Miniprotein binders against q56419. Designs and how they scored, part 193

Target 1, 326 residues: q56419
Amino acid sequence: MEGRTLEEVQEEVFKRHGVLVPKKELEDLAKALEEAGLLLTEKVEARLKEEEEKLKRERPMRLAGLSYPEGEREARAFLEAFRASYPGEGEEARVLLMPHLEPSRVPEVYGAALAALEKTPPPERIYLVGVAHRPLKEKAAALPVPFQTPFGPALPDLPALQALDALLPFELFNTPLAFREEHSLELPLFFLKGRFPEARVLPLLVARRSPELGEALKVVLRDFPGLLVLAVDLSHVGPRFGDTPLTRTLAEEARRRDLGFLERLAEGEPEAALAFLGANPTRIDGVEVVASLLPLLRERKGKVLAHRLDLEAPTLSAVGAGTLVL
Short names: E, the ipSAE of ESMFold2; O, the ipSAE of OpenDDE; V2, 0.75 times the mean of E and O plus 0.25 times the DockQ between their complexes.

## First folded at step 16 (miniprotein)

Design h3 (at its last look DockQ between E and O 0.52; V2 from the best seeds 0.00; counts 0 for: pae E 1.8 > 1.5)
Fold by OpenDDE base, look of step 16:
Structure h3 (fold): chain B 326 residues (1-326), chain A 107 residues (1-107)
Amino acid sequence: as target 1 above (326 residues)
Amino acid sequence: TEEERRFEELFIEAWELLFLGYDSGNPEILRQAIELFKEALEIAKRTGDPEREAAVLATLALAYYELGDWEEARKYAREALRIAEEKGIEYVIMYARRLLERLERLG
């Protein structure tokens, strides 16, 4: 039995639980525990194999009852409350950038996304591009199965996914276990499915910048038009992310980078947005996604609808979130 | 053994929750992870496996750090370090020390 490499198991454990110790510290400890034989056993491998087999059929909810209500009625009330938290009106989106942070932390940012969706004609399909918080075998991946939501399953657009796969130099359908608990897809999908119950979905994850993905999607979108959604967070600053406790200076820098990034995207200058971040010292989450989707973001003008730098008081850390329509 | 199996199951599930809680920013998920780690810790104590015990303690320290409970994080890190130093568990020593150093910088 060609034993999964420690890296593959670390990737799997990492894929399961996104916790804010400087991610590297968690990753390093997880790796060390794996090397010590404490995190990856034959039994765990067998379980993971079983879970992988299940993921061939559907992706169950992982965050139901934790981040959003499991019941449909309660879920609808949840959506309405989030929409109500944003006092403004949205704009029609061809591209929507929205957060994947715990919704309760940035309700008005999700509300802004919902406001944009209200002004958006129901798409036939949604290209939902999230951030891989777990390692992928390739730069990007897709899971071509129904994603469970309180509003029913979000069904995959298999023809469009197949078309995309055919244009990529790597196997798109890789690392199914990375999707099992990936909140960067699950959380935005809740809002998207609630608003567009009939839309098919292409759940995509980006681990590393893939220019090929953007070029391929540009081609696919011609034959398979739809709404492009970038589910990304912005700055991550404070002790959870390896910084000192949040200060005014650090918060101002995070906001500056977040807004500077979003504004340049709103101007149709995604390369300028990336360049503006440089080494990304405030750890904007969505960099690899934006870098992968440059062909789809160029020359598209839009509007920043919302931004928040949300303080997590117990950890003296903050995460930026924004909603952008293009 | 059945207890070893249960330990592994709990420890893995808890680590999955730990990452999920970290990445999502949902502290309730971290709390759930902590409860599973505590159960795993009790098993490790019963089975007399100091490596598993030290590993869980170090992980608990990190989990509490992520919750912003730096006092509990220090407590568990110190305990992890103690056991690891007694038993020569180098990787736990390294991580526990690093965490303690970080915690000292936070005040």
Scores: ipSAE 0.749, ipTM 0.913, lowest interface PAE 0.8, mean pLDDT 91
Fold by ESMFold2, look of step 16:
Parts: sequence; C-alpha cells; structure tokens
Structure h3 (fold): chain B 326 residues (1-326), chain A 107 residues (1-107)
Amino acid sequence: as target 1 above (326 residues)
Amino acid sequence: TEEERRFEELFIEAWELLFLGYDSGNPEILRQAIELFKEALEIAKRTGDPEREAAVLATLALAYYELGDWEEARKYAREALRIAEEKGIEYVIMYARRLLERLERLG
C-alpha cells in the first residue's frame, strides 16, 4: 500500500509476529516524553533552532572518538588498517556502494571500498547519497556546507548542488537538523575524504524514494562528473529489528537476500534487484536509495567486492554490509 | 532550577546517543547513553520527581534491551512499572509492561 507511513509498516510487522519493532518503541517513548514536557521544552526548542542556524554554516564531526579517531595522524593509520583488512585488489568505480554501519564491525567491507578508491582517479566531486534516519520535510535533502573530518573540511560543490536544486520539484535544502546526527554520511565520508582530500562533496539524504532525484542527478552528473556513492546497509535481522532471535535459517535468508540484491545491481538490473526483495522481509536498508537512483544504475555492470552479515551476539541480531563497484 | 536544567541536558543528550547508537549499530555509543541516563536518574531521585525517575527507568530498560542485556532491561522495566503504578504515570506503565511482555516471549 503506497503512501504507508513508517509507523503503519512497523505496526503491521509487530502484529504479524507478536514482537514490537524496537525502533518504533524508541520513537514512541521519545514522543510521549516530548508531549510530557521532558524532552521538548522551550529551552530545547531554542537550542535546536540555534543548532539549525549553525548547521547552515558547517557540519561538525559527531562520531570522532566514537567510530573513528579525532586526530589526523591516528585517522590515517586507521584508514590503512581498514585497507589491510581487505587482501584483494579493487576496480575503478564510477558508482560505489559501501556501508554506513559502524566500521569496526565490517572492516573488510570498508577495506574493499578503499581498494576500489585506490583504482579510481581522484574525482573533482563525490555525490554521497545516504539514508535519512530522521524525518525530512521532502523525499530527499542536501546540506550545502563544509562537513568537518579529521582530514580537514569536506567542501560542498555549490554549483552542482544548485544545479540539482533547480531541477527538483521541491527545495533540496530543506531539513538541516536531519544532518546533525546522520552517520550514513559521516562514516563513509571519513573514508572518502581520507582518500580524496581535494574532492568536493554533494551530501545527500533519501528518506523516501524519489524518481525525480535520480532523473535530476543523471542530468547533473553529465555536466558535473564525479563519483557516485550509495552509502547504504543491507539486511537487518533479529530481535533488535523486530524478529525472533537469529537462527541459522534467518541468517542464510538474509545473506541470500543481500547477495541476490547486490548481484542484480552488478548486472545493471536495479529494477530486478528491487523486485527480488519483494516486501523486503530482511529490511535491506538501501532500497529507497536504489529506487531513487534507477536512472544512474540501469545497464551499469560491475562487481561485488565484499559482503558480510555481521552477528551481534548479545542481541541475537545481525546487519549486512557490502561493497559493490559499478 | 539548576538541577532541573542539568537533568534536561543529560536526558536529551542521552536520547540523542541512544538513537545514534541504535542506527549506527555501535554498542559503545549505547553504553555511553546508558551512563548519561544513570546520571539523570540520580538527579531525578535527589529532586524527588517520580515522573522523571520513572521515565528514566523506562528509558534505561529500553536502552539495555537494545544493547542485548535483557536481564538489566527486565530489572529497570520492573522498577519503572512499580513507580509508575504508584504515581499513575500511564505512558510509563504502558511501555514498561509492553517491554516486559516482549522479554517474556524472547525467553
């Protein structure tokens, strides 16, 4: 049913299995606390407005010291350790699919991305497309400001961003606060900036599939060539995501879904990749991004360099991550 | 008051970390959220605010559930429920009970 809210989908899954979807529990409790005046006060609103104004100037590091080192020297060593985790060679990427999952959980998958970047001529700009984890006012958004990294600021490609905005039926620069905590841009950007320190960035988020975004990006990419990066994760299975505890059968299904999805993308058949997932029973994270970018993925053949379904033993859950070069 | 301002700052930051840790799949971020929630809990106890205390306990229960420490999740959910039933804090009763029921089904 087209037009269903995230809440409606989450409730349907819970009713079918008798297990409440945990993200919804967090969201519902947070909303109840906001309504009770414990999370959303006049002072909180003022601070959020102030933060929104700051985000119109720059986007600070949020995950330094948590997911990657804050210092430049340590950050360079961190990158090299990740590259070493993948013993293979990469291929030149015109389009790169890479994860945004906590890097230490899937080191060889990020290493494979670095191997691909080694074979890729330094681009003038990177179209970095992540998954919005906070609501956007529109289907997609960008934040046209420097993103801070341990390797210096990743500068926005303002001409390309303005061209993209002009082609969309909605304002592209619509939800600065959604970028404040958005790891799906920050984590991949650390690796991309470390390898391409001179490249400018188009930091993009997708909340809901937008065919208009893909069509506009196809036009912009012709006039402003660069590297297209889909920063997405794959299957999410287990109690942390509303399932029963992970079993061998569920893990095998998640791997099959992940690899089948990636392989069809590698054949240049993104519509077939989406159709293969059906109702997306293992909750592959990249679906809305791929669905938005169909014009850029069609008939573009490539290779899956790495995949891992990473077990979270304490939660009896798992998350899939992969590296695909097109 | 000073204590109320401190509670608000801790509670909001902890919630931000809770979502970030959940979404990024980083359990260390979840643990940091829990430490901030524990500090907020101490403030709620010192100020004698049962709604704040019950709210933080319910949130701690969810945070431990997300971390996979389901025994701690049960412990905090039961304490949240006890206070919330005594003081009539309906949304805490609902969430604590639901979490306890889910934990029962998981075994």
Scores: ipSAE 0.668, ipTM 0.883, lowest interface PAE 1.8, mean pLDDT 90
ESMFold2 (binder alone), look of step 16: mean pLDDT 86; pTM 0.855

Design h4 (at its last look DockQ between E and O 0.81; V2 from the best seeds 0.00; counts 0 for: pae E 4.6 > 1.5)
Fold by OpenDDE base, look of step 16:
Structure h4 (fold): chain B 326 residues (1-326), chain A 107 residues (1-107)
Amino acid sequence: as target 1 above (326 residues)
Amino acid sequence: TEEERRFEELFIEAWELLFLGYESGNPEILRQAIELFKEALEIAKRTGDPEREAAVLATLALAYYELGDWEEARKYAREALRIAEEKGIEYVIEYARRLLERLERLG
């Protein structure tokens, strides 16, 4: 049996099951375990099929009680606390870039997003574009079902999703299992639903840069106007991500890259933002999302409302987060 | 067997949590993953499956690494390596060695 490359196995498992392939160490072990038949059994496949069938109806909360409160009352208090953590005022957003990192790590960054949302008229729909941390069958995907939140279900905009699908050269409704635990949608959606309870949502994931997605969305947005939200993190540096422990030099580099990226986006120069990152040595999370949405980001001027490079002290690692309004 | 089924269920759920915790940056999720892996480990020990045992130990080592508990990570990686070397489980040997090398660089 010609030894499938670890990449091929990852791709296959991911394609089949939408299972997260973690960064190198996690990926290496996961792949090895998969090859050994420990992670992907017939039973697991059957379970995943069942989960996939459930996802045809709704996407349940995965992080309720872990990252945010499950109860509505507590969830509202949570929102207020996060808003309070940002002392500034927001600006009206047509495009909002916000993090998807664990909220407790960067409260003021989420607070800045909430501040922006306070100045934003309630949209009819929200195009929520997250990062696929699990492989997708296509470059991008959508899940056209209600997403559960403490504030009630976020209902999909089916007409707009269908319009988007019709304009894409690939099937948009692919890899439903990739959405099952995708925090890059769930976490920002908590804040968005809390602020705009009546807005419909287009939950989108990007795995790889898709210029087609940006072009299609540009067309769809004409007929189906709404708020565009990029749920992306910034730099990932330190041992968890393959670097040495965080140093002043490494932190300065991460901040420089984060801010340089955000500032260029704020100037309406998304191509310049991408070019500035080059090979992306600090592993800015949102690169593929931004690269996919270039037509929607061009010439839009805005403001960076918040940025934080959050140190995870136990791992001596740090993750960048930012809030940008366009 | 029922125990094998339970092992698989726990192991997969724990891996899902491991990924989620890793990606989200929520250490509590990683702690939950670790608890499930520990339960899976006990099953693997009871069933006498050294491959499953070594695999879980290696995964626990990784989970503790991701938490920044490098001492526990080293402990579990060494145990994984020991069992894997005794039983000739090459992929665990390779992984555990690499992880230990990484851990040594961290101090």
Scores: ipSAE 0.595, ipTM 0.831, lowest interface PAE 1.0, mean pLDDT 90
Fold by ESMFold2, look of step 16:
Structure h4 (fold): chain B 326 residues (1-326), chain A 107 residues (1-107)
Amino acid sequence: as target 1 above (326 residues)
Amino acid sequence: TEEERRFEELFIEAWELLFLGYESGNPEILRQAIELFKEALEIAKRTGDPEREAAVLATLALAYYELGDWEEARKYAREALRIAEEKGIEYVIEYARRLLERLERLG
């Protein structure tokens, strides 16, 4: 706190750390702790500077041993177990929508993504678009460094990233710390890298809808073709998300909205999919990503391969996840 | 001091795990956050810092709430409230009372 006002320190941590999350109770307590100085100290700022410098070189695994195995051999077995959880066949994907929810909660949904990848020719690069869970300085961001996985590093496609940056009205490489804990990239990347070990990656985050991003990506994809992946979750309902306890009616509404959203995307009608959600009363996670990428989703027809509204019985809440190929 | 530095590192790491566990929906990550908060709690007790002790107890209550363990959440919220009322730590009082009210509605 020395040398700065409380408001200045709070603003800097919000920009860098994004300690405020969508859960009201988490946000309220975090804010009170920040005001008390327990989360905003010189030591926290020094640690954040160190982490930021590391992220300029590489993005290390944060979920190895927590969400997936650390060793390559075990990680390969893990992939095969997930593929086996989905008994169906996939279809070739030019665009893949897949979740970023904890894989053990929705194994067949990740399995459906693997089935789609089996039918997809190895791309030179993967445009991996996740949801920023920490604030970004701009509407969207990228981190042009290797992302570590149990299958080796996923190397950035620097020429494609630089071309994208040149087309945007804002600096694309703007918030390295937002990537440090970002599971919406790490969890899908585990599956993607396991199936496409030679593909380069464009690791992208969306915080707020950016029509500019979608138009720029449409241009970049012409010169740098690849697989577009939307790494998004669907409905979030129940007390963890600010609702009353999950009822059968709320769960049915969430499932209906998830499937209606996915089905309209599968018809090549992303504007209709967004309009179907209205004010997004079940908090579908993917809306800002879809709204950013409209030019890439229009008139592209496909199929919903899997969906699950996963019940969190202890919390009386649920989260939806789906797999869509276009 | 060494213990104060260790408390700060544990508390921040535990909060990062709490947010990650919440967002990913992985209860094992929440449990790991809880273990780090418990270690931080013991440091706060040894260093005689009631604000840190009450704050950690409140965060443990929140972590158990997010895990869906209402019994443990209630236990830690009550202890946080007791210390916060005794020592006049207003933001913990407000938070712990609100959490206990919500927990009564759930169970």
Scores: ipSAE 0.268, ipTM 0.705, lowest interface PAE 4.6, mean pLDDT 87
ESMFold2 (binder alone), look of step 16: mean pLDDT 86; pTM 0.866

Design h5 (at its last look DockQ between E and O 0.50; V2 from the best seeds 0.00; counts 0 for: pae E 1.8 > 1.5)
Fold by OpenDDE base, look of step 16:
Structure h5 (fold): chain B 326 residues (1-326), chain A 107 residues (1-107)
Amino acid sequence: as target 1 above (326 residues)
Amino acid sequence: TEEERRFEELFIEAWELLFLGYESGNPEILRQAIELFKEALEIAKRTGDPEREAAVLATLALAYYELGDWEEARKYAREALRIAEEKGIEYVIMYARRLLEYLERLG
C-alpha cells in the first residue's frame, strides 16, 4: 500500500476541514493522514458538507474567547487596550496593510492599525484580503455571507462581490470551507468591525498570486469605493518555520526584509517590494496578496506606522508584523 | 462503532485546532488541540487500532514541537515510530523519523 504522504494528509485535512497544518510538516502529516483515511472519512465528509451548508448562511466566530473576547463590552475594552498600546497617531488610509497574527503577540501593530482607522472616514465597504492558509480551488476566493463578530455581523457587500465575480476568469465563490477557520480574515475583521460597524465587507482570500484579482478589483473599486485592507503577516523565522533557533543574524535579516518590503510599498513601488524579497527566504506571508493587488498599490505613497518582529520564546521563532497606510 | 466515530470527531477537531493554533500563533489553541488528541489517543488504545494510535502519537509530537516542547515532541515521535515500525505503517514511520531527525538537529 503506497504510504500516504504527509502532504496528502494535510491536503485532505485541509480539504475536509479547511485547516492549515504547520505548513510543511503539518501539511505533510495531514496529507498522509488523509490518504490513510484518518482525517477524511465518510462521516467527516458528511459533516463537512453540513458545515459547508451552514457557511451559505453565515460564518461563525472561531476565535472568540481564544484570541479576542466574545462579549461586546469586553471586546470594546479589548479594542481600546490595543489602541492604547500604540502611542502614535495614525494617518488616513485608502489602503491598510495590517497583520493577522495572534493579536496579543503584536498589540502595538494592531494599535497602529486602529490609529489609522481613527483618521479614516467610515468606508461604505471594506475589501478585506487575507491569506489562504488552506488550499483554495482557485487562486482567490470570497465568502458572500455575514461574518459573526462580537460587534454584530459583518455583512457582505453582495453587489460589489458579484461585480468582482463577473470580472474574474474563475468562480470567485469557491472553497467555502477555507473560510471556516481562516484567522487572516477573522482577526483583522474584529478590529475593522469594531471601528466601522456599518461598513459592509468583502472577505477575500488569496492562495496564489492572481493578477486578475487586482485588475478586477481596480475596476470594481470605481463603482464600489471602499477601504482596501491587506491582512498579512511578514517574516516567519525559526524552528517553527524550518530554520534554526532565532539568532541575531536571522532576526536582523527578517527585520531587513520586513522593513524593506514595507518601505517599498510605502513608496508606491510594490513590484520593487516583491523583487526585494526574491525567493522570500524569511517567508513573508503577504507576498501572494501583494502580488495580486499590484494595480491597487502602484504609485500610492504612504507610511509605515509600526513594525514588530515578535519572538515566540518557547519555540525560539519569530514572526514579523507591520502596519502600513497608503 | 461509536468509539470510532468519536475518535474521528476528536481527531479532526484537534487537527483543526492544531492548524489554527499554528497559523494564528496562539499557543493556547495548540494546547486545546493536544488535549483532544490525548483523548483520541486513549480511544485508539482502547479500540486496539495501531494505525490510529501511531497517527495520533505522531500528531502529538508535532503539536508539542509547535509549542516548543521538544522533549515531549521527541517522546511522542519515538513512540509513534515504534508502533509504526512494528505494524508497518509507512507514512508514520517516515514522518516520525523525519521529525526526530529535525528535533535532534535543534538540540
Scores: ipSAE 0.677, ipTM 0.862, lowest interface PAE 0.9, mean pLDDT 91
Fold by ESMFold2, look of step 16:
Structure h5 (fold): chain B 326 residues (1-326), chain A 107 residues (1-107)
Amino acid sequence: as target 1 above (326 residues)
Amino acid sequence: TEEERRFEELFIEAWELLFLGYESGNPEILRQAIELFKEALEIAKRTGDPEREAAVLATLALAYYELGDWEEARKYAREALRIAEEKGIEYVIMYARRLLEYLERLG
């Protein structure tokens, strides 16, 4: 202790630089509460163990009644309304980039994804790659169980998942609890299962850049062809994400970075897309997914179908979402 | 006790909703979390547990900050800080003070 505590040093950094990372603050407070015995008790540990055992058999809906309807009839109508919010035509996708942001915030962006699926022959399987919002034990993970949806269970493609696991230098089936709350899979899956009810799914999460995952997936896709879906959001700007309140200049910069990223991906230049972002100052979500999947994105040309930087007036913040077909 | 079990159930469920609402960008989920935190707060007050009370207040401050209601965030952070300073609850002091300083800069 060199004359000041860690707390004092952290306070001085905050005061001088104005750094508050809201996601980190949530995580740190939760950890402190766990250590204090208020959030992690013997009862909580027992419940988490029970939920982990359930996740070895199926992944239940978490967002039904919150982000989409619980009933199949209502869910079908919901899907149709989203398609109608995008009046354009799609294009066939071998690779689809779509958002995982709350659907009601960007209806035409999800509608554009549906338009692309209309032009896409029903695949035997879907490689659904989301962004891990809870820590994984490894750089990436999968959960090889049915994911429940209002349209019935999305069944896992076990042979393809096993082949993928065999090619990786780490255990792919490593963190079941991380899937319990993972909206980056559940929200896109609602739309995908609604359009391709017979397709099996490889539900994948990326926490950190894994070149090994991309190389392995390239091999697996050759033997187990299917639709590759990158379920990622774009810029995150404003106080909800650690910035000052959103200005016109910051919003324009976020849009420019979103579109520049998507356009370079559409030209088959994923390395250029990542280089364009540099240190990623607008926090485009899914950089780790793109960086992991480079072998699957190179030289695939396509088209940006939709983009929105969705403004959050109460928080003076915004999140970008887009639809890209390759 | 039964009230202590109920507090734990509410607090854990509310935290799950708080993370889910933050990550998905769904303010309705955040509002649900806040309502559960408010129920937990009433239990903490009735049972006379200042650490639980301060913890819930700090969490409510963060939830209102995430929702964009920065005046409510300040209100709950100040109350959390008052109790935490009186009772020596260091982690609440740290987080409440940091949030209040950041909110002043947003001002």
Scores: ipSAE 0.639, ipTM 0.849, lowest interface PAE 1.8, mean pLDDT 89
ESMFold2 (binder alone), look of step 16: mean pLDDT 85; pTM 0.856

Design h6 (at its last look DockQ between E and O 0.49; V2 from the best seeds 0.68)
Fold by OpenDDE base, look of step 16:
Structure h6 (fold): chain B 326 residues (1-326), chain A 107 residues (1-107)
Amino acid sequence: as target 1 above (326 residues)
Amino acid sequence: TEEERRFEELFIEAWELLFLGYDSGNPEIMRQAIELFKEALEIAKRTGDPEREAAVLATLALAYYELGDWEEARKYAREALRIAEEKGIEYVIMYARRLLEYLERLG
């Protein structure tokens, strides 16, 4: 029976949010629970099937009232507050790298993204590439439905999505359930929709590096120009991610890797950025996304607008976030 | 039974929230998950299902760990381990032991 196990769903949910419980531990437990029949029941399967059917029509907000306000008025105030948290001015972006971490943790980084968007002419469409925190059937996926936001639905660009699908060696429209709760799309989309209400969106997830995706997008962008957004976090260090408690040394290493990564991207050297990370010991989240989009990042010079290594004090862990314009 | 159904619903929803909170880095979401797990735990206790009870306890241990509450994590892991050892629930034994060992290394 080809239905995703609750474990797969849980694993998918866990993978979506990039926070390492030693993600492996959550995943392992979830898997064990699924195997024991505690997480995946016939009823759960039926519910998941129903949710999958609903996802054929729209993707509802999952984080409204949790990470951002549900109401439009409050949501606008939220946007303004985040913009205010960044004291600088932005630059026009053709490519925007921004975080997908809980906004309240890195407000000025999101503020920097908003500042960049202020200097960016309204795009016809936004290619929003997030990180799949849940397993995908393929290396990458898209969900060609409206995404609900407090500012109204973000409508898909179906022609551009279809063009992209036609150029990929795999089915782009796979694993709709992976999008159900994927914050790496939902959180940045809130800011993007708030700034560009009329832009269509291509919500894309990357699970594994797909050079094919970058090559295909390069072609599609010629006929369907738009803003490319990489919604990625940076280093994940500390006990939540399998390290010892955050030390000065560990924090310095995380910052070094984050900034070294971003700076090389800003220089138009994405391969050098990836090479700089090596085995990625500080677990920069966006590696697979960047690796997939190399053709679109090469030779583009830009600027790092913001960076933060945000300490989660209770867990003595930290997550890096940055905003880069190209 | 209705209680079993409710358990499953709660347990699944709680796990979804746990992952969502974990992945997004929102501890409030994880706290919401914990509340649902606690409700599920009470159901498991009432129904007399030690496997479900042990499973929820192990999950709670992990959830508290993710919140940085290592004391509560240890407490729930120990309880999970106790029940699992009594009932021969191997996967819970393995997980709870591993978590306890990890928690001992942290401090």
Scores: ipSAE 0.752, ipTM 0.906, lowest interface PAE 0.7, mean pLDDT 91
Fold by ESMFold2, look of step 16:
Structure h6 (fold): chain B 326 residues (1-326), chain A 107 residues (1-107)
Amino acid sequence: as target 1 above (326 residues)
Amino acid sequence: TEEERRFEELFIEAWELLFLGYDSGNPEIMRQAIELFKEALEIAKRTGDPEREAAVLATLALAYYELGDWEEARKYAREALRIAEEKGIEYVIMYARRLLEYLERLG
């Protein structure tokens, strides 16, 4: 501070280190409004308790009419249009990685998932593992209730869910409200239920990596075989995610990291895939799920069917999505 | 009152849609949230509630920023700041100023 005032130093630090992290700004403002009495009232608390009790019985559609059609006939046409967006053939999947990003942004990536499902014998059950966007009380959670879809309810596999819960060092059924708005389950489920209407579902969320989950799932899958689905997105880059504006160079780097991650998974090398990402500078959101599920991914070889880094011109940002079969 | 209950319902629903649209990457959902915020804003104006008005304006500014409509974001942030400075609503002052400063740095 030679010759500088405190104010000058503080201004320089702000200019150098001031960061607007968009999701955090939304969360911070919402919290401030809650503390001011504008978002957390007796009515809100009563509604949340009522919704939590309802979620112990069923999970209603949240995105019908927003991301996909509500009516069954229109939903089937929508599903088939997505398949048509991917002109290739799929391959049988024992493990499927697919996105949870808004489907209209990456239609061929969801189409590739549908192509894989066409080659996949109808499973008795689907282990659907998404990314928690609300805090969980534990590192992972499940909701053992029917999830409504335009194709009818996706019924839970209660015996498999109970077996999983029994093997974990924490209560699996721990945060029903986290599922209320959780698109990372609902969006993939639309496609999965449309193709496998008789399959039961284990709707699972990961908030933080849990090696115990992967070990427990390996045991449960032996006794309750089914399709494992990792419903994850890839790179998140640009100002919408706290970065500098997207450049061609940053987009190419994000694509390289997405594909390098997927290709190492396709080689049966999930530890190498994680190591390749290091500190995860492009914010691939599948990392915590992959890190949790290592025992299920090791030595399982497969193929990347599709990838897209979807550019958002208005926000100078991008999100990556991919389809991987193992 | 009926107007206060309607404001609370709209504001909460709009926030839920805003997070859902942001997290799912669906800007149309975020625009629907903005329509609900605008309805809530009209209620705050009719009831003469400056804290509610400033809060909704700050929220609209942030929502438009998240959509990449930075002209609208600046507009709402400036109006939020004007009311908040007049009425001493410190958290709105903080968020509105921060957003305006960041938009200047972003270019």
Scores: ipSAE 0.737, ipTM 0.900, lowest interface PAE 1.4, mean pLDDT 90
ESMFold2 (binder alone), look of step 16: mean pLDDT 84; pTM 0.837

